VHH binders against p30636. Designs and how they scored, part 23

Target 1, 243 residues: p30636
Amino acid sequence: MSKKLKPFEILEDSCASVCIWLNGEPTAISNRAENLWNKAKYRVATDGAVNEILKRKSFVEWPHIICGDFDSINKQIDTKNAKVVHLPDQDYTDLSKSVQWCLEQKTLTSWEFENIVVLGGLNGRFDHTMSTLSSLIRFVDSQTPVIVLDSRNLVLAVPTGDSNLDVNLEMTTKMCGIIPIVQKETIVSSIGLKYEMENLALEFGKLISTSNEVTTSQVFLKSSSSLIFSIELENWVYKLDSL
Short names: E, the ipSAE of ESMFold2; O, the ipSAE of OpenDDE; V2, 0.75 times the mean of E and O plus 0.25 times the DockQ between their complexes.

## First folded at step 16 (VHH; framework vhh_podentamig1)

Design u2 (at its last look DockQ between E and O 0.01; V2 from the best seeds 0.00; counts 0 for: pae O 4.9 > 2, placed apart)
Fold by ESMFold2, look of step 16:
Structure u2 (fold): chain B 243 residues (1-243), chain A 120 residues (1-120)
Amino acid sequence: as target 1 above (243 residues)
Amino acid sequence: EVQLVESGGGLVQPGRSLTLSCAASGFTFSSYYYGWYRQAPGKQRELVAAIYEKGKLYADSVRGRFTISRDNAKNSIYLQMNSLRPEDTALYYCARYTTGSWVPSGFDYWGQGTQVTVSS
């Protein structure tokens, strides 16, 4: 019954991932993120990301897929080898549509991957960050985990019920947050945090767990609702490729 | 006058138990949340436990051994300390929190403390 979460697997060479380059603050994407993009088994860019990819053309591989709405396609971009996928549904964000499309490829086109990694979803416009968190919750029960990275953060959703979260302590400052963004009473218990929660009610505008700290490589979370878990990466994890 | 008065400290042997009490006066007790902090010689004051309207928070070093509770009818909070260890030796403070505050930074009043010493 307990779900095992292994978000640091995305940083292992043997892990097969889809990498979605959403659209992001240029300073939030480090050389480490560029390397992760380049090594991804499938590279998916939303139309908002194409200009940033072009700025980095000497350092990053071209996408396998460029997806978006009608507006991006009408810009007459040279797609080279990339497949252009129209995702016109205005009821959902570009991220949610991109994730859904990628998951469908496991069935429809026999794509094989273990994780979806999202770049560029935590910086720039704040409402885009909120949309990223909403998308993480939307897909929290997927068999394929969705993990968001930027230069300093690793962020994922934790499902309702019992979860065991594997943390690579060497890659983190250990500073973490447990954030109750679902509009439902959220009662949390934990093992493996500096400030342990015992049936503690969390709610925006009341009490949320920020500046908590992981104390072990395996963190247990029990929650009555889905959560956002964030953890701060060590400087060397995202700055290692810089001088 | 707002007062928080701790009691119940003392000298105990390792493995034994103590119960600390904190009596509150001068304000509406049920309107607030409470915690216990401790300060060992040469160390910073640290959170031990906190109690909210629903749920509790514990330092990882005491989880499973200590239990915080409150009695609104007696305007009191308690810390039951079981399986005491020498490293639990400290001055223990009762603290008050305003509603909606995150515990490590959110207390607004605290008492004078009660000493707990765990030694053979």
Scores: ipSAE 0.544, ipTM 0.829, lowest interface PAE 1.8, mean pLDDT 85
Fold by OpenDDE, look of step 16:
Structure u2 (fold): chain B 243 residues (1-243), chain A 120 residues (1-120)
Amino acid sequence: as target 1 above (243 residues)
Amino acid sequence: EVQLVESGGGLVQPGRSLTLSCAASGFTFSSYYYGWYRQAPGKQRELVAAIYEKGKLYADSVRGRFTISRDNAKNSIYLQMNSLRPEDTALYYCARYTTGSWVPSGFDYWGQGTQVTVSS
């Protein structure tokens, strides 16, 4: 069975979403991201993100949850009404711990949500970007979609087998990448890309599908291993400023 | 005064079993969830098991070997540890988790811990 992935639909309305705000470059969080954050059913901030949220207090709602190891939080920060969740496990990234915790709440508590939207994590420190990708792969088989969003990119993991991606072409530049990030043979076929693949072996150091282009609102992927799918978002802020 | 008091730790050989107990007092026991953490020397504290509204959570390292349970009548939490391994050696902590509103709080109170040592 083909897995249907609808990241853009998910991002259109965050009322049933957990939104996780990661620490990172301030520019990673666009107005779009702020809107998603504000409307999210559950707002989860990593400890390092609290400072940025405070700076944006006039524009963004306070988090429901602040989580992390709190090594980076100034002990003087007032958490206000947020619930503090300590995640001390250092074997995993803040993102992975946060995602895992949210999924656990869905399963074990009264939390009800349909998807997780991660804000940031794709820019700044490159090692953090890689950690983000690793986290996506970790949860690729989750029944709860995990989407990573910054001001320029929408990124998600694509599971092994058949997948159908819904793409809002109007929200993107259509520029995309299909990235074989796992250390397994990755044979890929596609429908809906400018450069189509037919049982093509993708591999770092050889051939990867970057600077590809989505040509239709429906992209079909068949892969022998998990993939990362990335698509560039249209920068509407620049369009508005030009008016 | 809020108290969580762990007991049941000790020195055991690999493959053996231990049952940890946590006695709670000073608050309404049924109003909280509970969990067990452990901290090995030189390592960070990690979640071992937790009991929530809808079920139980276990760390991957202990799944299938450990069982968390609660007895509301006794205001107690338990951790049955089977097939113990040297890597299970740690100070084990009982913690309470608030059930407050729709947004769960973090663990807000901890016991003093009970030492578990697994060695041949």
Scores: ipSAE 0.026, ipTM 0.417, lowest interface PAE 4.9, mean pLDDT 88
ESMFold2 (binder alone), look of step 16: mean pLDDT 81; pTM 0.814

Design u3 (at its last look DockQ between E and O 0.04; V2 from the best seeds 0.00; counts 0 for: pae O 8.3 > 2, unsure alone 64.5 < 65, placed apart)
Fold by ESMFold2, look of step 16:
Structure u3 (fold): chain B 243 residues (1-243), chain A 120 residues (1-120)
Amino acid sequence: as target 1 above (243 residues)
Amino acid sequence: EVQLVESGGGLVQPGRSLTLSCAASGFTFSSYYYGWYRQAPGKQRELVAAIYEKGRLYADSVRGRFTISRDNAKNSIYLQMNSLRPEDTALYYCARYTTGSWVSSGFDYWGQGTQVTVSS
């Protein structure tokens, strides 16, 4: 009955991922994210990300797919060996369109993958960050999890009902947030947090759970509505081993 | 004018129980939410428990041992403390909340505290 959420599986060699690179600020993508991109089973770049990938050509594999409506890319795009996919629908964001297209590939082309990792979408224009969160909620019930990652954050949607969330504590600062972004009554209970909630109503303008902290590698969440869960990633660059 | 008065602290042996009370006056009690904080010597003040009508929040260090409750008819908030440990020794404060992020901040008034000491 409980849904199992394993967002840190994206870092395992045995995990088959689609990695989507959205247009974003250059500093939003970490070395960890570049490694995820390079090892991904399928690499999908939106049209706005192509120039950033070119800047990183010594460290970053070329995409398998370049998709978008191509309004924001150079007029003469050298796609090399990537397949070009036009996603012209103006009613949806680049993230929503690319995720939907990837999910359709399981049926249409027999792609096999366990999750979708999104690089970017948490930086730059703030309204684009809000749109990223809206898209996560849209796909919360998908059979294939969608996880957003940048240099500081791992973010996913948690569905209504009971969820068990696996956390790789070593990769995090443990600082987390449980955010009631859906416009429905959101009552939450938890096990495995520094501040445990028992049937607690969360609502913007009243109470939201920011600056909470995971205390175990398995966090239980019961919620009456979908949530955004955010956890801060440990910055490996600042934690060099002692000499 | 606004008053929160804590009581019920004292010296108790480890493993025993104690009930703290907080009497509120000078404002409409039912319009607010409440919590308990504690401060041990040499440490920062930390949230222990909070109550929002029927919803509750507990620090993980006290979950399963402490229970917060309120009585609107008596304008009072309680902290039932079971299975007390020496590390529960602290000055305990009652706090009032209206809005905001209650995890890191959100109270706008607190009392002067009642001392709890757990020792053999």
Scores: ipSAE 0.472, ipTM 0.806, lowest interface PAE 2.3, mean pLDDT 84
Fold by OpenDDE, look of step 16:
Structure u3 (fold): chain B 243 residues (1-243), chain A 120 residues (1-120)
Amino acid sequence: as target 1 above (243 residues)
Amino acid sequence: EVQLVESGGGLVQPGRSLTLSCAASGFTFSSYYYGWYRQAPGKQRELVAAIYEKGRLYADSVRGRFTISRDNAKNSIYLQMNSLRPEDTALYYCARYTTGSWVSSGFDYWGQGTQVTVSS
């Protein structure tokens, strides 16, 4: 079965979304991301992100949830009305733990949402970027879409098999990447790219489809393994509170 | 008015062949890509085949058996289905994909579908 992926539709309206704010470079969070955050049904901040949120208090709403292992919190933070959720498991990334927790709320509580939008996680420390990608792959088969967004990139995992990606061409530079990241043979076919693939083996150290270009608002992918899809965003502006 | 009209469906025995047709009207046919979807009872709609200027894409379940093609002169898309199986039973839809910008309301247009039933 083909999976329909509509990341840009998801990003147009976050009223049915969980937004997870990850700790990272301030420039990762654009005005558009702030708007998504503010309109999100559920706002979840990782413990490290709280400081940045405080700096942006004039522009962003306070989180409903603050979660993490709290190892990175060096200062006493007033959590205000936010529910604090301790996620002590060190075997998983903050993002992974946060996503998992959110998904559990759908089953354990009255939480209802259609997607998870992760803000940040793609810049700054490179190991954090890799962790983000790993987390995306972890949830690639989830019924709840997980989209990672920063000021320049939209990134998601594409599952094995057939996928149909809706792409908002106006929101992007059309520059994209189809990246094999799992440790399995990754044979890919595509429709809707400048450089089309026909049963092409993608592999790190050999050939990967970076600096590709989306040529249509519909991209079809067929892959023997999970992939990372990345597309460059257009006209995202960074905003920082003057404190 | 944008229209996609499917035809060619029917009841066939396993192993037989069918050719589905989709007639497009109300827009510049050559400006779009096209595909066939199908929806079986109780299942989600799934991509069967897609055609674009540089290639074709097929679902794993139909690869080698189905062939998608287009005729710009006739503003038509076709799906040749060979070696049909009971699991191919579904309502088949022709779909248009724009090469333009994405719209929030969705840019895909679908026909009403043509029923394909494969049964002994």
Scores: ipSAE 0.013, ipTM 0.200, lowest interface PAE 8.3, mean pLDDT 88
ESMFold2 (binder alone), look of step 16: mean pLDDT 79; pTM 0.801

Design u4 (at its last look DockQ between E and O 0.02; V2 from the best seeds 0.00; counts 0 for: pae O 9.5 > 2, placed apart)
Fold by ESMFold2, look of step 16:
Structure u4 (fold): chain B 243 residues (1-243), chain A 120 residues (1-120)
Amino acid sequence: as target 1 above (243 residues)
Amino acid sequence: EVQLVESGGGLVQPGRSLTLSCAASGFTFSSYYYGWYRQAPGKQRELVAVIYEKGKLYADSVRGRFTISRDNAKNSIYLQMNSLRPEDTALYYCARYTTGSWVSSGFDYWGQGTQVTVSS
């Protein structure tokens, strides 16, 4: 049975999202990301991200939740109205702990949301970027999708089996990647790409699909393992005389 | 010495068919991905098709018209081109992959090419 993937719904005014702000390089957080953060139904900042929020020159809403083990936060910082959640487990990454905690809030505090959006997880230390990808794969079968966004990229995991992926072409350059990051040969078939695959073996260290291009707003993927799908976001700026 | 030798190009009318061949020598044939590429006058090289074991990949511009295949006994890769159009006119070459992506740095060997010209 096919899974419906609608990652661009996070940009809709009516879409209820949790937005998780991870520590990262300031340039990874675009105006689009700030708008998502400000409009998010629930705003969760990790302890490292609080320092970045305080440094932003543009308006950003204060978090509802500040979480982490707090080794990185300035202990004199006023948390204001934010609930402070201590997540001390050193066996899991900040992202994995934050996602898991947010999912638990659907039961524990009756939070209602349709997506988890992650900011700041694709830049800075490269091993943190790898951890972000690992977390996407860990949560690939969650009923609540996890989508990572930075200034240039929208990234999500695609599960084993059949998936239909909705792409808002207008918001993208259409350039995409299909990355077999799971440690085994991954057989892929596709519809809606410039380079279509028919039961083609992909494998990290052999063949990966970079510089592919979506050609339709609905992309079909069939895969024998979970994949990372990335698509490049357009820096398009509308103008009235171009419409 | 690793060699890939293309053949089977020619001048054909639109709507006709042509089969390209690529004979491989100097290495263990079965271990690699193979691709067909083309370069039209004044344009950049573009990928046409890839084959590995039973798996295939086609550019959207040729899907349904072109078929890539291989014959391990003859160490050969083929491109069956049906319903040819003037825009298929190009120098076609085959290539061997070891690692990377089909659009960029995965090539380590390719042939000199065979010309396909589709015109009235």
Scores: ipSAE 0.588, ipTM 0.847, lowest interface PAE 1.5, mean pLDDT 85
Fold by OpenDDE, look of step 16:
Structure u4 (fold): chain B 243 residues (1-243), chain A 120 residues (1-120)
Amino acid sequence: as target 1 above (243 residues)
Amino acid sequence: EVQLVESGGGLVQPGRSLTLSCAASGFTFSSYYYGWYRQAPGKQRELVAVIYEKGKLYADSVRGRFTISRDNAKNSIYLQMNSLRPEDTALYYCARYTTGSWVSSGFDYWGQGTQVTVSS
């Protein structure tokens, strides 16, 4: 069965979204991301992100949830009315733990949301970027979409099999990548790219589809393994509140 | 009311050809993308072909044998199936790809299907 992926539509309205704010480079969070955060049904901040949120207090709403192992949070920070959730498992990334927790709330509590939008996690420490990608792959088969967004990139995991990506061309530079990151043979076919693939083996150290270009609002992918799809965003600006 | 109606299925011998048709109504035909799916007994529904503005996508199992096409004037989608094989036996569905919200199925409407049976 083909899967319809509509990350841009999801990002246009976050009222039914969980937004997860990850700790990272301040420039990763654009004004658009702040708007998504503010309108999100549920705002979840990782422990390290709280400091950045405080710096932006004039522009962003306070989180509903603060979660993490609290190794990086300033212990002197008042959590205010936020619910603090301790996630001590060090075997998983902050993103993975946060996403998992959110999904559990959907099943165990009255939480209702349609998607998860992750803010940040794609810049700064490179190992954190890799962790983000790993987390995306972990949840690639989830019924709840997970989209990662920073000021320059929109990134999601594409599951094995047939997928249809809906792309807002106006929101992007059209520059994209189809990246094989799992340790399995990854044969890919595509429709809707400048450099189309027909049963092409993608592999690190050989051929990967970077610096590709989306040429239409609909991209079809067929893959023997999970992929990462990345597309460059257009005209996203960073704004930080004055301290 | 949105409708997709498949036709053209039947019983054929291996090596023969068959053309499936799908008639669409109740919506702006030109505004959507289309595909053919099939479901064999005891198997999951699988994509057979997609017709897109810039090209066509085929399942590996049918590449070179099947051809998908569309006629906007007739609000119809077609699947020309050549060199049919017993493994092509399935219920074939015409599908409209949705432009709505995130949907795991990949399409929002499909027909009732037309049975294709390939047997000697």
Scores: ipSAE 0.006, ipTM 0.247, lowest interface PAE 9.5, mean pLDDT 88
ESMFold2 (binder alone), look of step 16: mean pLDDT 80; pTM 0.811

Design u5 (at its last look DockQ between E and O 0.01; V2 from the best seeds 0.00; counts 0 for: pae O 14.3 > 2, placed apart)
Fold by OpenDDE, look of step 16:
Structure u5 (fold): chain B 243 residues (1-243), chain A 120 residues (1-120)
Amino acid sequence: as target 1 above (243 residues)
Amino acid sequence: EVQLVESGGGLVQPGRSLTLSCAASGFTFSSYYYGWYRQAPGKQRELVAAIYEKGKLYVDSVRGRFTISRDNAKNSIYLQMNSLRPEDTALYYCARYTTGVWVSSGFDYWGQGTQVTVSS
């Protein structure tokens, strides 16, 4: 059975999302990302992100949740009415811990949402970018979609097997990548790309599908292993802090 | 018709144990996840335990004391409650969790509940 992936639903007004704001480069958070944050049913900030949120207080709503190990948060910062959640496990990234916590809330509390939108995590420190990708793969089989956004990219994990990706072509430049990131043989077939793949082995150090192009709003992927799908967003502009 | 019917509640003293049962019918039992809600007087309904895709989840207050399980052959869910406390007093509901990949999900059905009262 083909898995339907609809990452662009997060942009619909009717969609209930959890937004996770990660610590990172300010330029990662575009005006559109701020809007998504403000409209999110649940706003979750990692401890390090609080400083950036404060700088943008005129443009963004305060988080409902502040979570992390709190090794990076300024102790002088007033968390206001946000619920503070301590996630001390250092074996996992802040993103992974945050996502896991959100999923647990969906199960154990009254939280209802359709997807998790991660804001940032794709730029700045490269090791953080890799961590973000690792986290996506961790949750690739989750029933709840996890989508990562910055000012330029939309990124998600694609599970093993057959997948059908809905792509909003108007919201993108159509430039995309299909990246074999797991340490397993990754044989890929595609429908809906400029450079189609037919049982093609993707592998770092050999052939990967970067600088590809989506040619239709429906992209079909068949893969022997999990993938990362990335697509470039159109007209996402960073909002400078005027404060 | 989807039905969930809870049983096993009662009045017990603190420190005692109870086992709640939930019988499901009207749908493919094995296709769903499950959980137990509770609602204490004057409080909102909360989920206390669930069998989820990643395994079993528990609210902190019951972790180590309660155990959720399921029997597909009997179309039943269970909640073993040990070391009961007065604060565990509530109406307990069995709940069905919707399944699906990359779609909205959540608990969509629950029973009428079974009363658990913990009092000395």
Scores: ipSAE 0.000, ipTM 0.194, lowest interface PAE 14.3, mean pLDDT 88
Fold by ESMFold2, look of step 16:
Structure u5 (fold): chain B 243 residues (1-243), chain A 120 residues (1-120)
Amino acid sequence: as target 1 above (243 residues)
Amino acid sequence: EVQLVESGGGLVQPGRSLTLSCAASGFTFSSYYYGWYRQAPGKQRELVAAIYEKGKLYVDSVRGRFTISRDNAKNSIYLQMNSLRPEDTALYYCARYTTGVWVSSGFDYWGQGTQVTVSS
């Protein structure tokens, strides 16, 4: 059964999203990401992200939810009107716990949303970036897509089997990567890339698809294992010298 | 001495087929992976197809028309080119990979090339 992936829907005004602000260096968040955060139907900040939100020079809406293990929160951070949610499970990362909690709100409350968008998960400590990718794989079969975005990158997991991926070519440089991070044999076939794969084995230390290029707005992928798809966004704001 | 010798090029009409061959010698053939590249006049060499331990890679402009294959018993690599177009006109090179590298950067040996000309 072919799965349809529409990651660029997060940028449409009619798309209802949860936006999770996880962490990241200040320069990794773009005006595009701030606008997405401000317009999100639900805004969730992890306890590590609250200080970053307070430091932003531009207008950033306050979170609806602040979540975490609360060691930092118990130090009298002003939560304003945000609901504080305690997620103490030490066996999972802040991102995994936040995503799981948000998904539970669809069944336990009246929350309605079409996507989960994650900010701040692709920079800073490199091991946190690896944890972000691990979380994407963990949730790859969720009915609610999880997409990570920063100033330059849009990243999502692609499930085992057949997938059709919609790409808004005008919002990208078209440069993309297809990364086999799961420790299982990963055999990929594709249509819609400059370098088409035909039953090609991908494996760290041998062959991975980097610097490939999307050539159509509809990319077909067949994979024997879940994989990470990354595409570079066109972000003119961070290519200008503003003195 | 490592040698890659291409053959099978020629002048053909649009819509016809050709099979290119590359005979390899001077090394253990089965220890490597291979590709076909082409260079049109005034242009850079570009990947056409590559064959790895598991699977194949094709540039999108030849998808469905060209097929790369290899025969370890004959120490040979082939490119079956169907439905040829004038834009396929180029000097075609056989190349050797030493490991799983992406596209152009890992080839260490090139043949002399075989000319394919597609014209009426």
Scores: ipSAE 0.683, ipTM 0.879, lowest interface PAE 1.1, mean pLDDT 85
ESMFold2 (binder alone), look of step 16: mean pLDDT 81; pTM 0.814

Design u6 (at its last look DockQ between E and O 0.75; V2 from the best seeds 0.00; counts 0 for: pae E 3.6 > 2)
Fold by ESMFold2, look of step 16:
Structure u6 (fold): chain B 243 residues (1-243), chain A 120 residues (1-120)
Amino acid sequence: as target 1 above (243 residues)
Amino acid sequence: EVQLVESGGGLVQPGRSLTLSCAASGFTFSSYYYGWYRQAPGKQRELVAAIYYKGKLYVDSVRGRFTISRDNAKNSIYLQMNSLRPEDTALYYCARYTTGSWVSSGFDYWGQGTQVTVSS
């Protein structure tokens, strides 16, 4: 059975999403990201993101949920009317805990949503970017997709086995990467890329697929391990704060 | 001295086949991976096919028509080119790959090239 991946649904007006705002470099939060945040059915901010949201108060809606550990709550954050959720497990990142909590809301509070969109996880401290990719892999088999987006990039995990990835070509530059971050043998075959792979072993320090190009709106990927797929968005724009 | 020597080029009619070969010497052949590039007059050099371990990569314009292979016993890499078209006319280079992305400077040695001309 092939898994169907439809990451561009998050950009459709009818898509019901949870949007998680992580701490990150402010210039990565574009007009597109602000619009996704504002239209989201559920808005979840980690405690590290609250200050950036306050700076943008004339452009973005206040979160429904502010989550974090006890140390962040003790920083006297003004939560206003947002529900405060304590996620104290120190063995998991803020992103992983936030995603898991959101998924649990489908059962516990009957939340209904089709996607989880993550903002702010691809910049700032580089080790946090790596942690974001690790979290994507952790949730790769979830029936609710997790997609990370910044002003320029759409990024998701692709599971082991066969996947069909729907790409809205009009919304992209088509430039893409297939990145083998899992510490297991990663052998990839593809249909729908400029440089097609036939049982290629991908490994950091040896061969990775960057600067590839999507050539079809339906990309087939077969992989022996989970991998990261990234694609560059058309019309990417940095948002500048006023000075 | 590292050497890569291409052969097998020639003049052929559209729809015909050619096999290019690349003989390697001066290094341990099985320790590396290889690709074929081509350059038509007035155009940039482009990757055509690559072989990495037992996996292969092809540019979409040749997929299904060209097949890359290697023979470690003969220290050789091959490009079987079927259903040739006039746009396949180019100087074809064999290249040795070390690391990096196939769309970047991952190749460290190049042959002199062998000319393929497809015309009526």
Scores: ipSAE 0.340, ipTM 0.751, lowest interface PAE 3.6, mean pLDDT 85
Fold by OpenDDE, look of step 16:
Structure u6 (fold): chain B 243 residues (1-243), chain A 120 residues (1-120)
Amino acid sequence: as target 1 above (243 residues)
Amino acid sequence: EVQLVESGGGLVQPGRSLTLSCAASGFTFSSYYYGWYRQAPGKQRELVAAIYYKGKLYVDSVRGRFTISRDNAKNSIYLQMNSLRPEDTALYYCARYTTGSWVSSGFDYWGQGTQVTVSS
């Protein structure tokens, strides 16, 4: 069976979403992201993101949860009424730990949500970007979709097998990438792209599908391994006055 | 000398089929990937199809109608074009890839082209 992925619907309404605010470049968080954050059912900030949230206190709601290893947070910062969750495991990224923790809340507590929207994590330190991608792949088979969003990009992991992506073309420039990132042979077929792939092997250092274009609102992918799908958002605007 | 020589073009009516051929010489044929480009009058050259070591690529407008293939024994590349449309009218070029690059990047040699005209 084809897995249906609806990242744009998820981003249109965050009332059933967990939003995770990652530390990163301020420009990564657009007005759109702020709106998603404010309307999210659960707001989770990583420890490093708290400083940015404070700077934007006039525009964004305070997090319900502040989590992380707290190496980067100012110890003098008042967490106010947020629940502080210590995630000390250094073997995993803050994003991975945060996502895992959120998923556990569905089982251990009364938390109910349909998806996780990660804000940021795609710019600034490149190693952090890679960590974000790794985390996406880690949870690619999760029953809870994880979507990463910054001011310019929407990124998600596509599982092995058949996938059907709903794409809001109006929200994008249509420019997209289908990127092999796992260390396995990645044979890809596609429907709905400018450059359609037919059992095409994608591989870093060789051929990867960047600067492709989505041509339909339904993109079908068949892959022998997990993929990263990236699409450029239209009219990305950063709220400069919040800095 | 590296050479790519296209053939098989012509004038056809809409809905008809053509098979283009590209004969390669002057280099180790099996060591490269290949593609077909086309350039219509007043338009930029565009990638039509490419064939790699594993898999194929098609521009969306030709997907399902065109098939790219290769024959290493004959040092040749082919483009089977079915259900031809007037918008397929163009000069078609065979191209050689130097590296595994995406879309129009990475081609280093082209033939002289073969004219395909689709008209009622």
Scores: ipSAE 0.827, ipTM 0.934, lowest interface PAE 0.4, mean pLDDT 92
ESMFold2 (binder alone), look of step 16: mean pLDDT 80; pTM 0.805

